Miniprotein binders against q9bqp7. Designs and how they scored, part 125

Target 1, 240 residues: q9bqp7
Amino acid sequence: VPQNWFPIFNPERSDKPNASDPSVPLKIPLQRNVIPSVTRVLQQTMTKQQVFLLERWKQRMILELGEDGFKEYTSNVFLQGKRFHEALESILSPQETLKERDENLLKSGYIESVQHILKDVSGVRALESAVQHETLNYIGLLDCVAEYQGKLCVIDWKTSEKPKPFIQSTFDNPLQVVAYMGAMNHDTNYSFQVQCGLIVVAYKDGSPAHPHFMDAELCSQYWTKWLLRLEEYTEKKKNQ
Below, E stands for the ipSAE of ESMFold2; O stands for the ipSAE of OpenDDE; V2 stands for 0.75 times the mean of E and O plus 0.25 times the DockQ between their complexes.

## First folded at step 10 (miniprotein)

Design wb5
Fold by ESMFold2-Fast, scan of step 10:
Parts: C-alpha cells; sequence; structure tokens
Structure wb5 (fold): chain B 240 residues (1-240), chain A 103 residues (1-103)
C-alpha cells in the first residue's frame, strides 16, 4: 500500500455540466519544469517483468528487421502515432480541418478504425491539455477529456499494427490514464470531475478499434498502483 | 530433452488458458493482464526451444502470476462458479507442473 495515499477523486467537484464550463475545449500548454511527467515516472520505475518484456520484444524485432530496419520501424510508428493524435485533435476541435489530404494518406486506416468510437464521443472538455497534481507533484499531457456513451472520460488514443507489435508504453496505459485523471481532478485550471477512463486501440488496417472502458472502481484500483510507482520514483530520486 | 518438451507443453497450455479467459470477459484490466501473460508464455516457448531452461521457467512463473490475478478479477465480476473452479484447478495444476520442472 502507498505510504502517502491521496484520493483520485475530488469530493469538492461535480461531474455534472456547469454554466461556467467553457464551450470550447481547454488546451493548456505543458510548461517545462523540474516536476516529473507521468511518462518519466513510469519509465524510471518499470517493473522487472516490464524491462524483460521490452528487451525481448526489441530483440525479436531486430531479428526480423535488422538494426537499421528496427530503427526505421520505431521511427515510423512514432510518426504515425503523432499524426493520428493531430488528426483526432482536429476532428474533435470545433475548428475546420485544413490541408487534410497529405495527412490522411499516412493515417487513414487508423482514422477509419476509430469511426465507430467517435460516433459515441461528445461534450469535449479538453484536448492535448496539460495537467498538474499540486499535492503529489507530477505533470502530464492528456489526449482528450470527453463524454463517451454519456460518461465523462479521460480518453487515451493508441495505435497498433497487426500482427500486434509490443510498444513500450502499452503495458502502462491504464496507469497513464488514472494519473492524468487524478491530476486533472486536483488541478485548479479545471473545474470538473472525471471518474472514468477510456483507452482506444486503433488499427492501421482499418479494422474496428477496441475501446477499453475503465469505470470508477477500476480507476481506483489502477490509482493505487500509480501511487506506488510515484513513491518509488520519489525515493529513487532522493537516493541519486 | 524431456524438460524442454514439458516446458513447451506448459507454455502452450498457458496460451490456451489466455484464449479461454478472453472468451469469458470484456473487462479491460483483465484483457491487459491476459496480453502480458500471452507475451510471457510466447517468450517462454522461444526460450525453451533455445534450451534456456532458467529463462523459460522464470517467464512461465510470471505468466501464471498474471493469470492468477486475471482469474481473481473475473471471479469478482460474477462469472459462473463452475467456470471459475475449473480455471483455478487448471492454474494450480500448471503451478505444480512448474514446481516439478524447477527442481
Amino acid sequence: as target 1 above (240 residues)
Amino acid sequence: SERIKRLEELAKEILRLVEELRKITDDPYVLYLLDIAELLAEFALDAAKRGDLEEAEELLKWAIEYLEEAVEIVKKLGVSPEIIERLERVLEEAKRTLEELRK
């Protein structure tokens, strides 16, 4: 159990729409500072199993593609993921999309993959927005906060190629989502409460994306694991 | 080697358990645990084929641990007691097999 336990949900906040809520999604820029990011904490506190899985996946990919091929593959996966996120932000933003054609050529399959999920997404509150937990001292950049099938969620968009490549961030996705959620719920730049998470895995070949919905109970379970990772990071930092 | 064959058989059994569990739940956390168990069992199978017995044994141990966590969550989700009892029995048999092989 965490020594410095803190609740994920803020009892002073409501998840109901408020008249003071902005009609345009929030996009708070991430400020560089000494406070660790969610991704930094997770990278620095990988479990023995995660380190082993990552190393084995890397070895297998190098055997298949060669060292240069592996480097090119990982670079392409990163670039496609970035463009997928940019496309989603444009689609979910009230602004009109511009210069669509070239971008769609690189991510059309992923966009097709998520169409059925997007039909159930509404009431977008934040896009590519920075969060900071003032008490627990960590920051993050979340993808999206919106209603999915009527429930306000922190939504994380992921890309996957078939057959499934093992991407290093994949096994910590639930922890990322709840870390962002807890930060947003206690960040003075936001006024609402988020209690649910959604991880959407989109496929390059356009096959239907898989939505992984996390209710409040699941979020609370992952939150405890996130707190343990954060404590491990803090102790590791003190001992360096 | 007899030990290599038995480790390969155990890895394949674990992969079958992953597929069985995928059919009875849509819970995202359980699916996450199953994906990890699948990868661990696949790597264990590769290690066994290469003759890396210690690595195969450790990976299978981790795979079983992830499956045990998955079964506990599925049990709380209200899946049929008969299905849970069978899954728990198969996992206990896998654990005993692994203990025998690690001696």
Scores: ipSAE 0.014, ipTM 0.421, lowest interface PAE 7.6, mean pLDDT 80

Design wb50
Fold by ESMFold2-Fast, scan of step 10:
Structure wb50 (fold): chain B 240 residues (1-240), chain A 103 residues (1-103)
Amino acid sequence: as target 1 above (240 residues)
Amino acid sequence: SERIKRLEELAKEILRLVEELRKITDDPYVLYLLDMAEMLAEFALDAAKRGDLEEAEELLKWAIEYLEEAVEIVKKLGVSPEIIERLERVLEEAKRTLEELRK
C-alpha cells in the first residue's frame, strides 16, 4: 500500500450534467513548470521488465529496418498519432465548420477504426485539456472527457500497428487514465467528477478499435498502483 | 534443442489459454489483458525460434502474469467455479514449467 494515500474520487462532486455546464468543451492550456507530468513519472518508474521489453522491441526494429529506417518509422508513427488526436478533437468539437473541414482533410484508417466507438460518445466536457493535482503535485494533458454509453469517462485514444504495439507503454495505459482522473477530480478548474475510464486502441488498417472500459472499482485499483509509482518517483528524486 | 522446443510448447499453451479466456468473457478490460498476453507469447515464440532463450523466458513470465490478472478479474465476474479452478491449475502448471526451464 502507498504510504501517503489520497482518494481518487471527490465526495463533493457529481458526474451528472447541470444547467451551469459550459456549452463548449473545456480546453485548459498545459503550463510547463517544475511539477512532473504523468508521462514523466511513468517513464522514470518503469520496471526492469518494461525497460527490457522496450529495448528488445527497439533492437528488433533496428535489425529489421536499419537505424535510419527505424527513425523514419518512429517519426511516422508519432506524426500519425498526432494527426489522429487532432482529427478526433475536431470531430468531437461542437463547432460544425471545423468538423466538416477536418473530416475532409484527415480521413485515415485510424478514423475508420474508431467510428463505431464515436457513435457511442456524447456530452463532451473537455478536449486536450490540462489537469493538475495540487495536493499530490503532478500535471497531465488528457485527451477527452465525455460520456461513453451513458457513463462519464476519461477517454484515452491510442494508435496501434499490429503486430508492433509496444511503441508506447501499453502496461501503463490504465495508470495514465486514472492519474488524469484523480487530478481532474481535485482540480479547481473543473467542477464535475469522473469515475470511469476508457482506453480506445485504433488500428491503422481500419479494423474495429478495441474499447477497454474501466469502471469505478477497477479505476480505484489502478489508482493505488499509480500512487505507488508516484511515491517511487518522489523517492528517486530525493536521492538525487 | 530440447529447451527451445519446450519454450515453444509453453508459448503455444499460453496462446491456447488466451483463446479459451476470450470465449468466456466479454469484459473489455479482460480482453485488453488477453491481447497483451497474446502479444508477449508471440514475441516469446519468435525469440525461442531465434535461440534467444533468456528473452523468451522473460516474455513468457510476463504473459503468465497478464493471464493471472485476467483470471482473477473473470473469477470476480461470476464465471463457473469449475472453469476458474481449471484455468488456475493450468496457469500454475505453466508457471512451474517456466521455473524449471529457467534453472
Scores: ipSAE 0.006, ipTM 0.243, lowest interface PAE 10.8, mean pLDDT 80

Design wb51
Fold by ESMFold2-Fast, scan of step 10:
Structure wb51 (fold): chain B 240 residues (1-240), chain A 103 residues (1-103)
Amino acid sequence: as target 1 above (240 residues)
Amino acid sequence: SERIKRLEELAKEILRLVEELRKITDDPYVLYLLDMAEFLAEFALDAAKRGDLEEAEELLKWAIEYLEEAVEIVKKLGVSPEIIERLERVLEEAKRTLEELRK
């Protein structure tokens, strides 16, 4: 695969609000295609260490919970994550009536965990929205684009169960965020530029969520690493 | 090496099973299991090509375990019995092949 340099930021775009921007957050549906997703690229280019840690974690969990208990645990973690994302989308979407909110979704420990972060989130521009990088040929589904403490961010919501986090979800989080950012910045469905990222790790027990802010320089550094992973993915597919 | 060739063929068969299962289910947890099986099988293929047979065998063992779980869930979701029976036969053959290679 030819070596090409592609910038994460689009110099022809502004991060300033435009009066013509939609008043409601964008939600472009993800259409499955031959084009690889961010998560697939990352999963197929994991390091030997990541593979080793994941399988060791799996073996330890099975030893503690039993095979059936492990299956219930992973299914439950997935379901809780889905509900957490649905609750956040509901909270951050403009609501015409309070009846549109599911009271049960709003009462989870994960939502309690993230309350202090949500107070600093405003100017939501996209929720559960598809992004595609036409030139680099990958797609993704991002969680949220909004201002965090005055800065426009790609925000990725993660759940963690102390003391046993779901290890797969912690791998390559910064690469995932910058991959979505680069795609959005070059996707014709969007008109603005995002230069910052935010990874929010929410906890099941309601303990305060940990925000991991990524400024423009840090995003540029991880973008270089994402491009290497994408190149590795492309090379592996050519050899199959 | 004949053993390397057999491990590569097994990895490719597992990858074919993953693609087949993806076409018959939209269950998010099953799709997660299939992604894990695909990842492990692809890394097993790379390990076999490098001559790391022990690593390839372990990765394939785990890939098969993820596929077995996926098939059991899909079976409960009401997919055609004929499709399930064929998938179960292919997985059992894969397990047998791996056991023979590990001996």
Scores: ipSAE 0.008, ipTM 0.195, lowest interface PAE 11.3, mean pLDDT 79

Design wb52
Fold by ESMFold2-Fast, scan of step 10:
Structure wb52 (fold): chain B 240 residues (1-240), chain A 103 residues (1-103)
Amino acid sequence: as target 1 above (240 residues)
Amino acid sequence: SERIKRLEELAKEILRLVEELRKITDDPYVLYLLDMAELLAEWALDAAKRGDLEEAEELLKWAIEYLEEAVEIVKKLGVSPEIIERLERVLEEAKRTLEELRK
């Protein structure tokens, strides 16, 4: 149990829009400062097993591709992910039309993969927007907040390649989502409550993306695990 | 080493489970999880053959976790309860075997 427990949900907030809500999705810029990001906390508190798997994956890839080939592969994966997120932001923004964007971004296999998920997404409240937890002192940049099948969710878009997938811990993806959720629920820049999460894994070959829905109970369980990771990060920082 | 042989046997059992699960689902995410479990089990088999017990044990633990996630999803997709019960039983046996080997 975390020593400095704090609730993930804010009892003063509702998932329904109110008259004070802006008519367009929020996009608060992420500012560089000394407050740690969700990604940094998770990276600095990886388990021994996660570090071991990442190192093994790296060694196997270098053996297969060479050092220069590995650097090129890694750069390409990050670039594809960035382009996928940019395309999704464009598609989900009501102020931008498909005619105002590069058609190649909208025709990628990853975008084809998420089409069936996007049909169930509506009521977009935030896109590529910064969150800050003032009490727990961390920041993040979330992908999307929108209704999925009628439920308001923090949505995180992931890309996956076959047959040689990037080795990553699936356990950290839910932690990332609930960390953003808890921050947003207590961030004065937002007025609504989110109690659900959605992780969407999109495939390069256009195969149907898999939605991994997280209800309020599951989010609460992962929130406790996130608080433990944050506590571990804080303790490591004190020992420097 | 008896422990090395048992780790190799466990890795091969996990690879068999991956093959079995591939025959009962075409869900893309489940297939992705199975690809991960296969990769980890193959690395574990390689580690066991090199005599690296700690590495093999850690890789097998992660392979089992991917398989557990796959089975939970397949359970929700409407596969026969009898098949699900058997898969869950085999996974629990694999977890028990690994815990015993790590002692």
Scores: ipSAE 0.000, ipTM 0.245, lowest interface PAE 11.9, mean pLDDT 80

Design wb53
Fold by ESMFold2-Fast, scan of step 10:
Structure wb53 (fold): chain B 240 residues (1-240), chain A 103 residues (1-103)
Amino acid sequence: as target 1 above (240 residues)
Amino acid sequence: SERIKRLEELAKEILRLVEELRKITDDPYVLYLLDMAELLAEYALDAAKRGDLEEAEELLKWAIEYLEEAVEIVKKLGVSPEIIERLERVLEEAKRTLEELRK
């Protein structure tokens, strides 16, 4: 139990849809300052086991693809991930001038992969939006907040190549989601409460994406682990 | 353009930082982080030369994040405080330069 324990859910907020909610999704820009980001905290508190897994993964990939092939693979994974997020933001944003952009985006295997998930997504409230936990003093940039099958979720979009997924960000995906959730629930720029998470893994070959739904209980379990990581980061920073 | 030249200069500065860090550490994970930073900076340089400013900016952001982690880990190893202080200063300059370019 960390010394600075705080709840993930804000008892002063409702998770129910409000008729006064804006029709345009919020997009608060991330302003960098000395406050740590979710990704920084997670990267800086990786376990030795996670570090070894990354090294072994890298070595296996180099053996299979060659050094040049590995570099091309990793750069393509990162760029495709960025473009996938940009495409989803465009698709989920209610902008009238998106006809030309939509044609190119729909040709992507990753976008084809998520079509079945998108049919169950509605009531988008935030896209590529900054969050800050005012009490715990950390920041983040979340992908999406929307209703999935009627439940308001922090949604995190991930890309994966079958059969060899890029694993760098997979270890801490649930922690990332709950960290954003806790921050948003305590950020004065937002008025609603999120209690559920959704990690969507999209595939390059267009095969159906896998949704990993996180209910309130699971989110609370991962929130405990996130608080421990944040405490570890804070202690490391004090000693630097 | 001026923006392209500044992105190219930033990518080259990151590559110089990677090489300097490689000379002072044998830690396998730090070397992994430096490899990732190098790869990202190389592709950022190529993107800048092709005029893909948004792509170059994002790649440089990721490269700087890898370098920040690398420097923090190296700081915990038995390295001269003077070397660490200089590396942190150059990295902070690179970070601020990118932040200004992305505005």
Scores: ipSAE 0.000, ipTM 0.117, lowest interface PAE 11.1, mean pLDDT 78

Design wb54
Fold by ESMFold2-Fast, scan of step 10:
Structure wb54 (fold): chain B 240 residues (1-240), chain A 103 residues (1-103)
Amino acid sequence: as target 1 above (240 residues)
Amino acid sequence: SERIKRLEELAKEILRLVEELRKITDDPYVLYLLDMAELLAELALDAAKRGDLEEAEELLKWAIEYLEEAVEIVKKLGVSPEIIERLERVLEEAKRTLEELRK
């Protein structure tokens, strides 16, 4: 159990739309801050198994591609992920200004992969939006908040190339989702509450994406694990 | 939980497949794929023991995908058809088990 426990859900908030809520999805810009990001906390508190897995993969890829080839491959994977997120933001945005890019972005295998998931997504409330936990002092940039099959979710879009891990930790996805959820639920820039998560893994070859739904109880379980990682991060900083 | 036990058994089966494949190949890339499958299966076993079913299922799916690639390469390298057929059958059984656990 973490030493300094704090609740993931805010009892002052509802998951239902308010008449005062914006009609367009929120997009709060990420402000430069000394406060650590979710990604930074998770990266600095990886398990020994995760570190070994990533270093082993890196060394083998360098052996196969050379250092320049590895850098090119890694950059391409990162760029493909960025383009996938941009395409999804465009598709889910109700704004006509993004319409001209829509047709070209829909041609990727990753976008084909998520089509069946997108049919179940509606009521978008936030896209590529910054969150900050004022009490626990961390920040993040979430992908999407929308209803999935009628339930309001923090949605995280992931790309996969025949499940090859790369330099970022791939096993902390549930922790990332609940960290964003807890921050949003306590961030004054938002008025609603999210209790569910969804991780969508899209495939480069266009094969159907895998949705991993997280109900409120599962989110609460992962939230406890996130608090432990945050505590570990804070302790490590003190020892530097 | 019966589901947890089945995930643990599947992870152990994958680890057994890794060891069998290591005995029939010395190809560096195949050995890399086997190392990755082993690590993912070990992480899946840990996740299952913690009751983290979704994480265990995802990790096992990845481990199976690495093994499938390894078997395809070993098949092209001219290993006995009898051994390949047995490995393919065990991999299909693993895939079916995972699909049953998913729903």
Scores: ipSAE 0.006, ipTM 0.221, lowest interface PAE 10.5, mean pLDDT 80

Design wb55
Fold by ESMFold2-Fast, scan of step 10:
Structure wb55 (fold): chain B 240 residues (1-240), chain A 103 residues (1-103)
Amino acid sequence: as target 1 above (240 residues)
Amino acid sequence: SERIKRLEELAKEILRLVEELRKITDDPYVLYLLDMAELLAEFALDAAKRGDLEEAEEILKWAIEYLEEAVEIVKKLGVSPEIIERLERVLEEAKRTLEELRK
C-alpha cells in the first residue's frame, strides 16, 4: 500500500452535464516546470527487468535493421504517433479545419484503423489538455476526454506496429490513463468527474483498432499501482 | 575499489550530461532518449556500488548509446554549434573513459 494514498474519484463531482461546462473542448496548455509529468514518473520507475528486456529487444532489432536503420525506425515510430494524435485532435475538434492539416495524415492506416471506434465517440470535453494534481504533485497532457458508448472516459490513443513492437511500455498504458483521470478529477480547471478509461490501439496496416475499456473498479486497481510508482519516483529524487 | 570509484564517477557524469541536454531541447523523442540514459546510468551506479563491474560497464555502454543518439538529433535541430561541440567532446571523453576501464 502507498504511504501517501489519495482517492482517484472526487465525491463532489458528477459526470452529468453541468451548466458551467464549456461548449467547446478544453485545451489547457502544459507548462514546463519542476513538477514531474506522468510519462517521466513512469519512465524513471521502470524495473531493471523491464529495462533489460527493452535493451535485448533493441539489440535484436539492430541485428535486423543495422544501427542507422534502427534509429530511423524508432524515430519514424515516434513521428507517426505524433501525427496520429494531431490528426485525431483535428477530427474530434469542431474548431479545426481539415484543410489546415496534411491530407495524407487523415488517410493514414492508423486513422483507417480507428474509424469504427470514432463512431462511438461523442461529447468531447477536452483535447490535448494539461492536468495537474496539486496534492500529489504531478502533471500530464491527456489526449482526449469524451463519451465512449455513453460513458465519459479518459481516452488514450496508441499506435502499434505488427510484428515489430516499438516499446515495452504498453503495460504502463493503464497507469498513464488513471494518472490523468485522478489529476483531472482534482484539477480546479475542470468541473466534471471521469470514472472510466479507454486505451485504443490503432494499427499501421489499417486493421481494426483494439479498444481496451477500463471501468471504475479497474481504474481504482490501477490507481493504487500508479500511486506506488509515484512514491518510488519521489523517494528516488530525495536520494539524488 | 579504484575501478568502482571510476565507474561511479562516469555514471554521475552521464547524469550531468542528461541534465545539460534537457535544458536545450523540448523534442519529445530526445527527451525519451534522455530519460532512458538517466535510468540506465542510475542502474549502472547501483551495480558499481554492489561491485558488479561487468554489469555496470555494459549498462554504461547502453546509456552512452542513448546520449549519442540524443546529441545527433539535437545537432540537427539547430542548437548553437559551440554547445554541440562541447557536448560532443564530453561524450567522446565519457566513451574513452569507459573503454579504458574495460581493459
Scores: ipSAE 0.244, ipTM 0.673, lowest interface PAE 3.6, mean pLDDT 83

Design wb56 (at its last look DockQ between E and O 0.77; V2 from the best seeds 0.68)
Fold by ESMFold2-Fast, scan of step 10:
Structure wb56 (fold): chain B 240 residues (1-240), chain A 103 residues (1-103)
Amino acid sequence: as target 1 above (240 residues)
Amino acid sequence: SERIKRLEELAKEILRLVEELRKITDDPYVLYLLDMAELLAEFALDAAKRGDLEEAEEMLKWAIEYLEEAVEIVKKLGVSPEIIERLERVLEEAKRTLEELRK
């Protein structure tokens, strides 16, 4: 059990709509800060075994693509991810100026892949929005908060080149989702409660995206693991 | 003793270079590369303290590779040529130092 244990859910908040809920999704900008981000905490607490596996994969890819080819491949994966997130923000936002870009991006496999998931998404409350846990001292930038099949979720959009139920680069995704959830639930810039998570893995070839739904119980389990990673990060930086 | 000290100094230099690069750019991919270099340099420092020179050298090699890619990308982002030249020089010195230590 983490020494700095803190509840993921805020008992003083409701997930039900109220009069103060915004009609337009919130988009709070991420302020550069000395406070660590969720992604930094997770990356800085990777195990040595995970790093060795990553480097073996990297060497295999370099052997196949060449050094320049691998660099191009990796930068393109990041670019494709960024474009996918921008397209989803546009699709879920009421902003008209981005609709033509949405149509062009519908030609990509990733957007085709996620169409059936988007049909079940409504009641968007936040898009590309900053969260901060003032007590636990971490920040993050979440993708989306919306209702999925009637349940309010922190939604994280992921891209994958190959259809897989589990992918190495997404092992920490459940921790990322619950970290954002816990921060939002205790961030004074937000007034509502989120208790569920959703990780959506979209595929480059347009095959149907895989939704990984996380109920409140599962979120609580991953929250404890996130707190352990945060504790490890804090101890590492304190002793440095 | 001297080899351990030199590996520790090299790891600390890499950590300093990471912090300098973080102040220059907000590019998400560059920040990812810098985070990897930092983690690897910290693993190298730990390995050196434990007397595992082979592991320390391998971790430093990987850290330098991530930094090389990071510098290449920020060079294209319109950062001062003078700053880039200094960073490239420091990185080449680090690479040369590591090659000497691995022999």
Scores: ipSAE 0.341, ipTM 0.724, lowest interface PAE 2.8, mean pLDDT 84
Fold by OpenDDE base, look of step 11:
Structure wb56 (fold): chain B 240 residues (1-240), chain A 103 residues (1-103)
Amino acid sequence: as target 1 above (240 residues)
Amino acid sequence: SERIKRLEELAKEILRLVEELRKITDDPYVLYLLDMAELLAEFALDAAKRGDLEEAEEMLKWAIEYLEEAVEIVKKLGVSPEIIERLERVLEEAKRTLEELRK
């Protein structure tokens, strides 16, 4: 049990988005603070075994691609991810329809991959918006808050070259999603609450993306794991 | 042992370099690389304290590789040449130190 238990859901917030929620998605800028990001916490709390596995994978890729080839591969993965998020922000933003949609951003296998998911996405409340958990002292940048199949979700978009049909194959992504949920639910910049998460794995070849829906129960389970990771991080940084 | 002490010092130097790089960039990919370097340097420091010198050396090698990539990217992002040159010097000194310790 986490020593510093905190609820993922805020009982003071209604589950129903107020009808007065602005038609424009929120985009709160991330502030440079000494406050750790969700990503930092998760990365800094990886186990030695996880690190060894990653490094072994890296070494195998370097053997296959060469050092320069691996750097290029990694850079391309990051660039493709960035472009995908930019394209999604453009698609999901009502106002950005007027900016010259770089038509080239929309012509990707990843965008094709998520088309069937986008049909079920509505009521966008936030895009690329910062969240802060004031009590637990962490920050994050969430991709999207929207209704998926009528349920308000924190949506996290991921790119993959390999099929990830199971939520377990998304590694720490469920922890990231619930961390954003918990922060948003207690961030004063947001008037509403989320009870669900959604991880969408988009594929480069345009094959149908895999949606990994997280109900409130599953979110609560991952929230406990997140709190443990956050405590580990906090303890680690106190001892330095 | 003197070797343990030197490995610990090298790990601490890498951690200092990570902190310096964090001050000059917010690039998410660079921050990822820095987090990996930091984690590896911390693991190396712990390994050195336990007397697991081979593990410490391997972790430090990996940490340095992440820092090399980070510095290369930061250089492309248009950071001051003076800052880059200083960082590159520190990094090269770290590499040399590690090579000396492996022997």
Scores: ipSAE 0.623, ipTM 0.845, lowest interface PAE 0.8, mean pLDDT 90
Fold by ESMFold2, look of step 11:
Structure wb56 (fold): chain B 240 residues (1-240), chain A 103 residues (1-103)
Amino acid sequence: as target 1 above (240 residues)
Amino acid sequence: SERIKRLEELAKEILRLVEELRKITDDPYVLYLLDMAELLAEFALDAAKRGDLEEAEEMLKWAIEYLEEAVEIVKKLGVSPEIIERLERVLEEAKRTLEELRK
């Protein structure tokens, strides 16, 4: 029950794309900003128990891999995630051809994993694009806005090894999606809005990715949880 | 009371180091490490205020470990040697202070 509720959807905006389809997806650049990012808000509002669980997991991994082995493992997981997002941006962008792409960037189990999802993705409107909620004062960098099976979605791409090696909490994924959605829907750099979300979890071994669709009602429910996290962050930093 | 004040001072020193490092780089992994160190230092401040010295010390230990990794990466990114030298001194001082407090 947020103290300062704000709607996720903008009644002045259409949830239908207009007749003029852009030839290239939007890519609003990040601006240097003192306003917190979505990921910073979520990380700074982790509970003490979540942090203890993460640290215990890290110690178990260090016991198995050694200190240097764990640092290399963690760095590689982060790099693979970065490469995955770069590859998807390249694949979904009409500005580049496969002949001009890094062939090793596209040679990934994660990319193989999402191929079935990409068949259902069309009408790409934004890629790696900044969003800002001017009223609630937060920013983000969303991965993709596109139609999935005919529904315009904020799409978030996630990599996962099995078992999950946690550098970042994954139960926050729906909060991240709706925070981007709410920001985009109230950002003057965008002329349209979205009411659906999609989280795609890709696998290193190329196994078919799992899509998790979020309709407008589910997005509204997670939006309330996001607002609580944002309030917690604001109160925490106000007292410093 | 004296030990509590020393733990609070150490946590605040860690927070200042985090902010200094944040001004030096935009590397996403370093920023993640800094956010973790910040969170842990803030948990340590809360624990010290409650008189939970064991919890405060453990949180600060983890915060310092995140900062050590962050500084190592920033050093490899080619940040100026004089900045690195100062960061390493502050960090080593923090480690020594924590070792003293664990007794």
Scores: ipSAE 0.680, ipTM 0.864, lowest interface PAE 1.1, mean pLDDT 84
ESMFold2 (binder alone), look of step 11: mean pLDDT 84; pTM 0.850

Design wb57
Fold by ESMFold2-Fast, scan of step 10:
Structure wb57 (fold): chain B 240 residues (1-240), chain A 103 residues (1-103)
Amino acid sequence: as target 1 above (240 residues)
Amino acid sequence: SERIKRLEELAKEILRLVEELRKITDDPYVLYLLDMAELLAEFALDAAKRGDLEEAEEFLKWAIEYLEEAVEIVKKLGVSPEIIERLERVLEEAKRTLEELRK
């Protein structure tokens, strides 16, 4: 599927603020259907190389932690990520109170890690919000849409442990971002255009998070790769 | 090939079990195990179609191992005993089928 037949950017939309845009961030709930999610498509189209690397990582972790320790570790990683996203949604939401942030002190390492990034984030337009590409028929739940250093971005928050840096969800992170971007740009629930992406990797020990900024050109390149993965998923689904 | 047909049938049964388990749990680690089992079963199906029986058997072995862990966790989470008994029976049948095919 050529990129030009299904462009990531919508020529009918502007990246500039619109007076009709809501004053509070959008939070459209993800409704489950037969339509595949971005994460589902990516998981089902992993290469043999990615599967091999994931299995090698699993074996290494089991050797270090034991089978029960590995289960606890992976569950804890997913839970920490979920809590980090909840904390960020609370911090970036205009309706949250200082008391709620104080109650989240146990999240301080990751939250401390992103403080310098948050200083450059403004104009939040969507938080934990569902997107659907109406013509390509896929859905997703994006973390955040906001201005980063003056540019409107789809922002994806990731957690990482420096002593154990490999996490399965770090595969295909740029593809997740552009998939959400393309969906939002063609979703009737949204009126604005997003052309940039930002992947923020936060660290458990509180060391400064690393921002990976994706300009429009880079997003277009990853969009082509996403379309190939979506096509591969569709072909696999045809074979049941 | 009868062996290829049996491997394909086993892979499809594993995929069915994954979908059934997804409907009864939202535990993040279980969902991870189910995603891995599904991916491996799909790779096994592809390998079987290509005639690579050894690769297909290896992927199915890994898929079953992931499903066994998933069922054990779901069992501890208090899902209906009747559902668990059925899932355990299907998994044991899958394991026996694979062991017979590997001979």
Scores: ipSAE 0.008, ipTM 0.172, lowest interface PAE 10.9, mean pLDDT 79

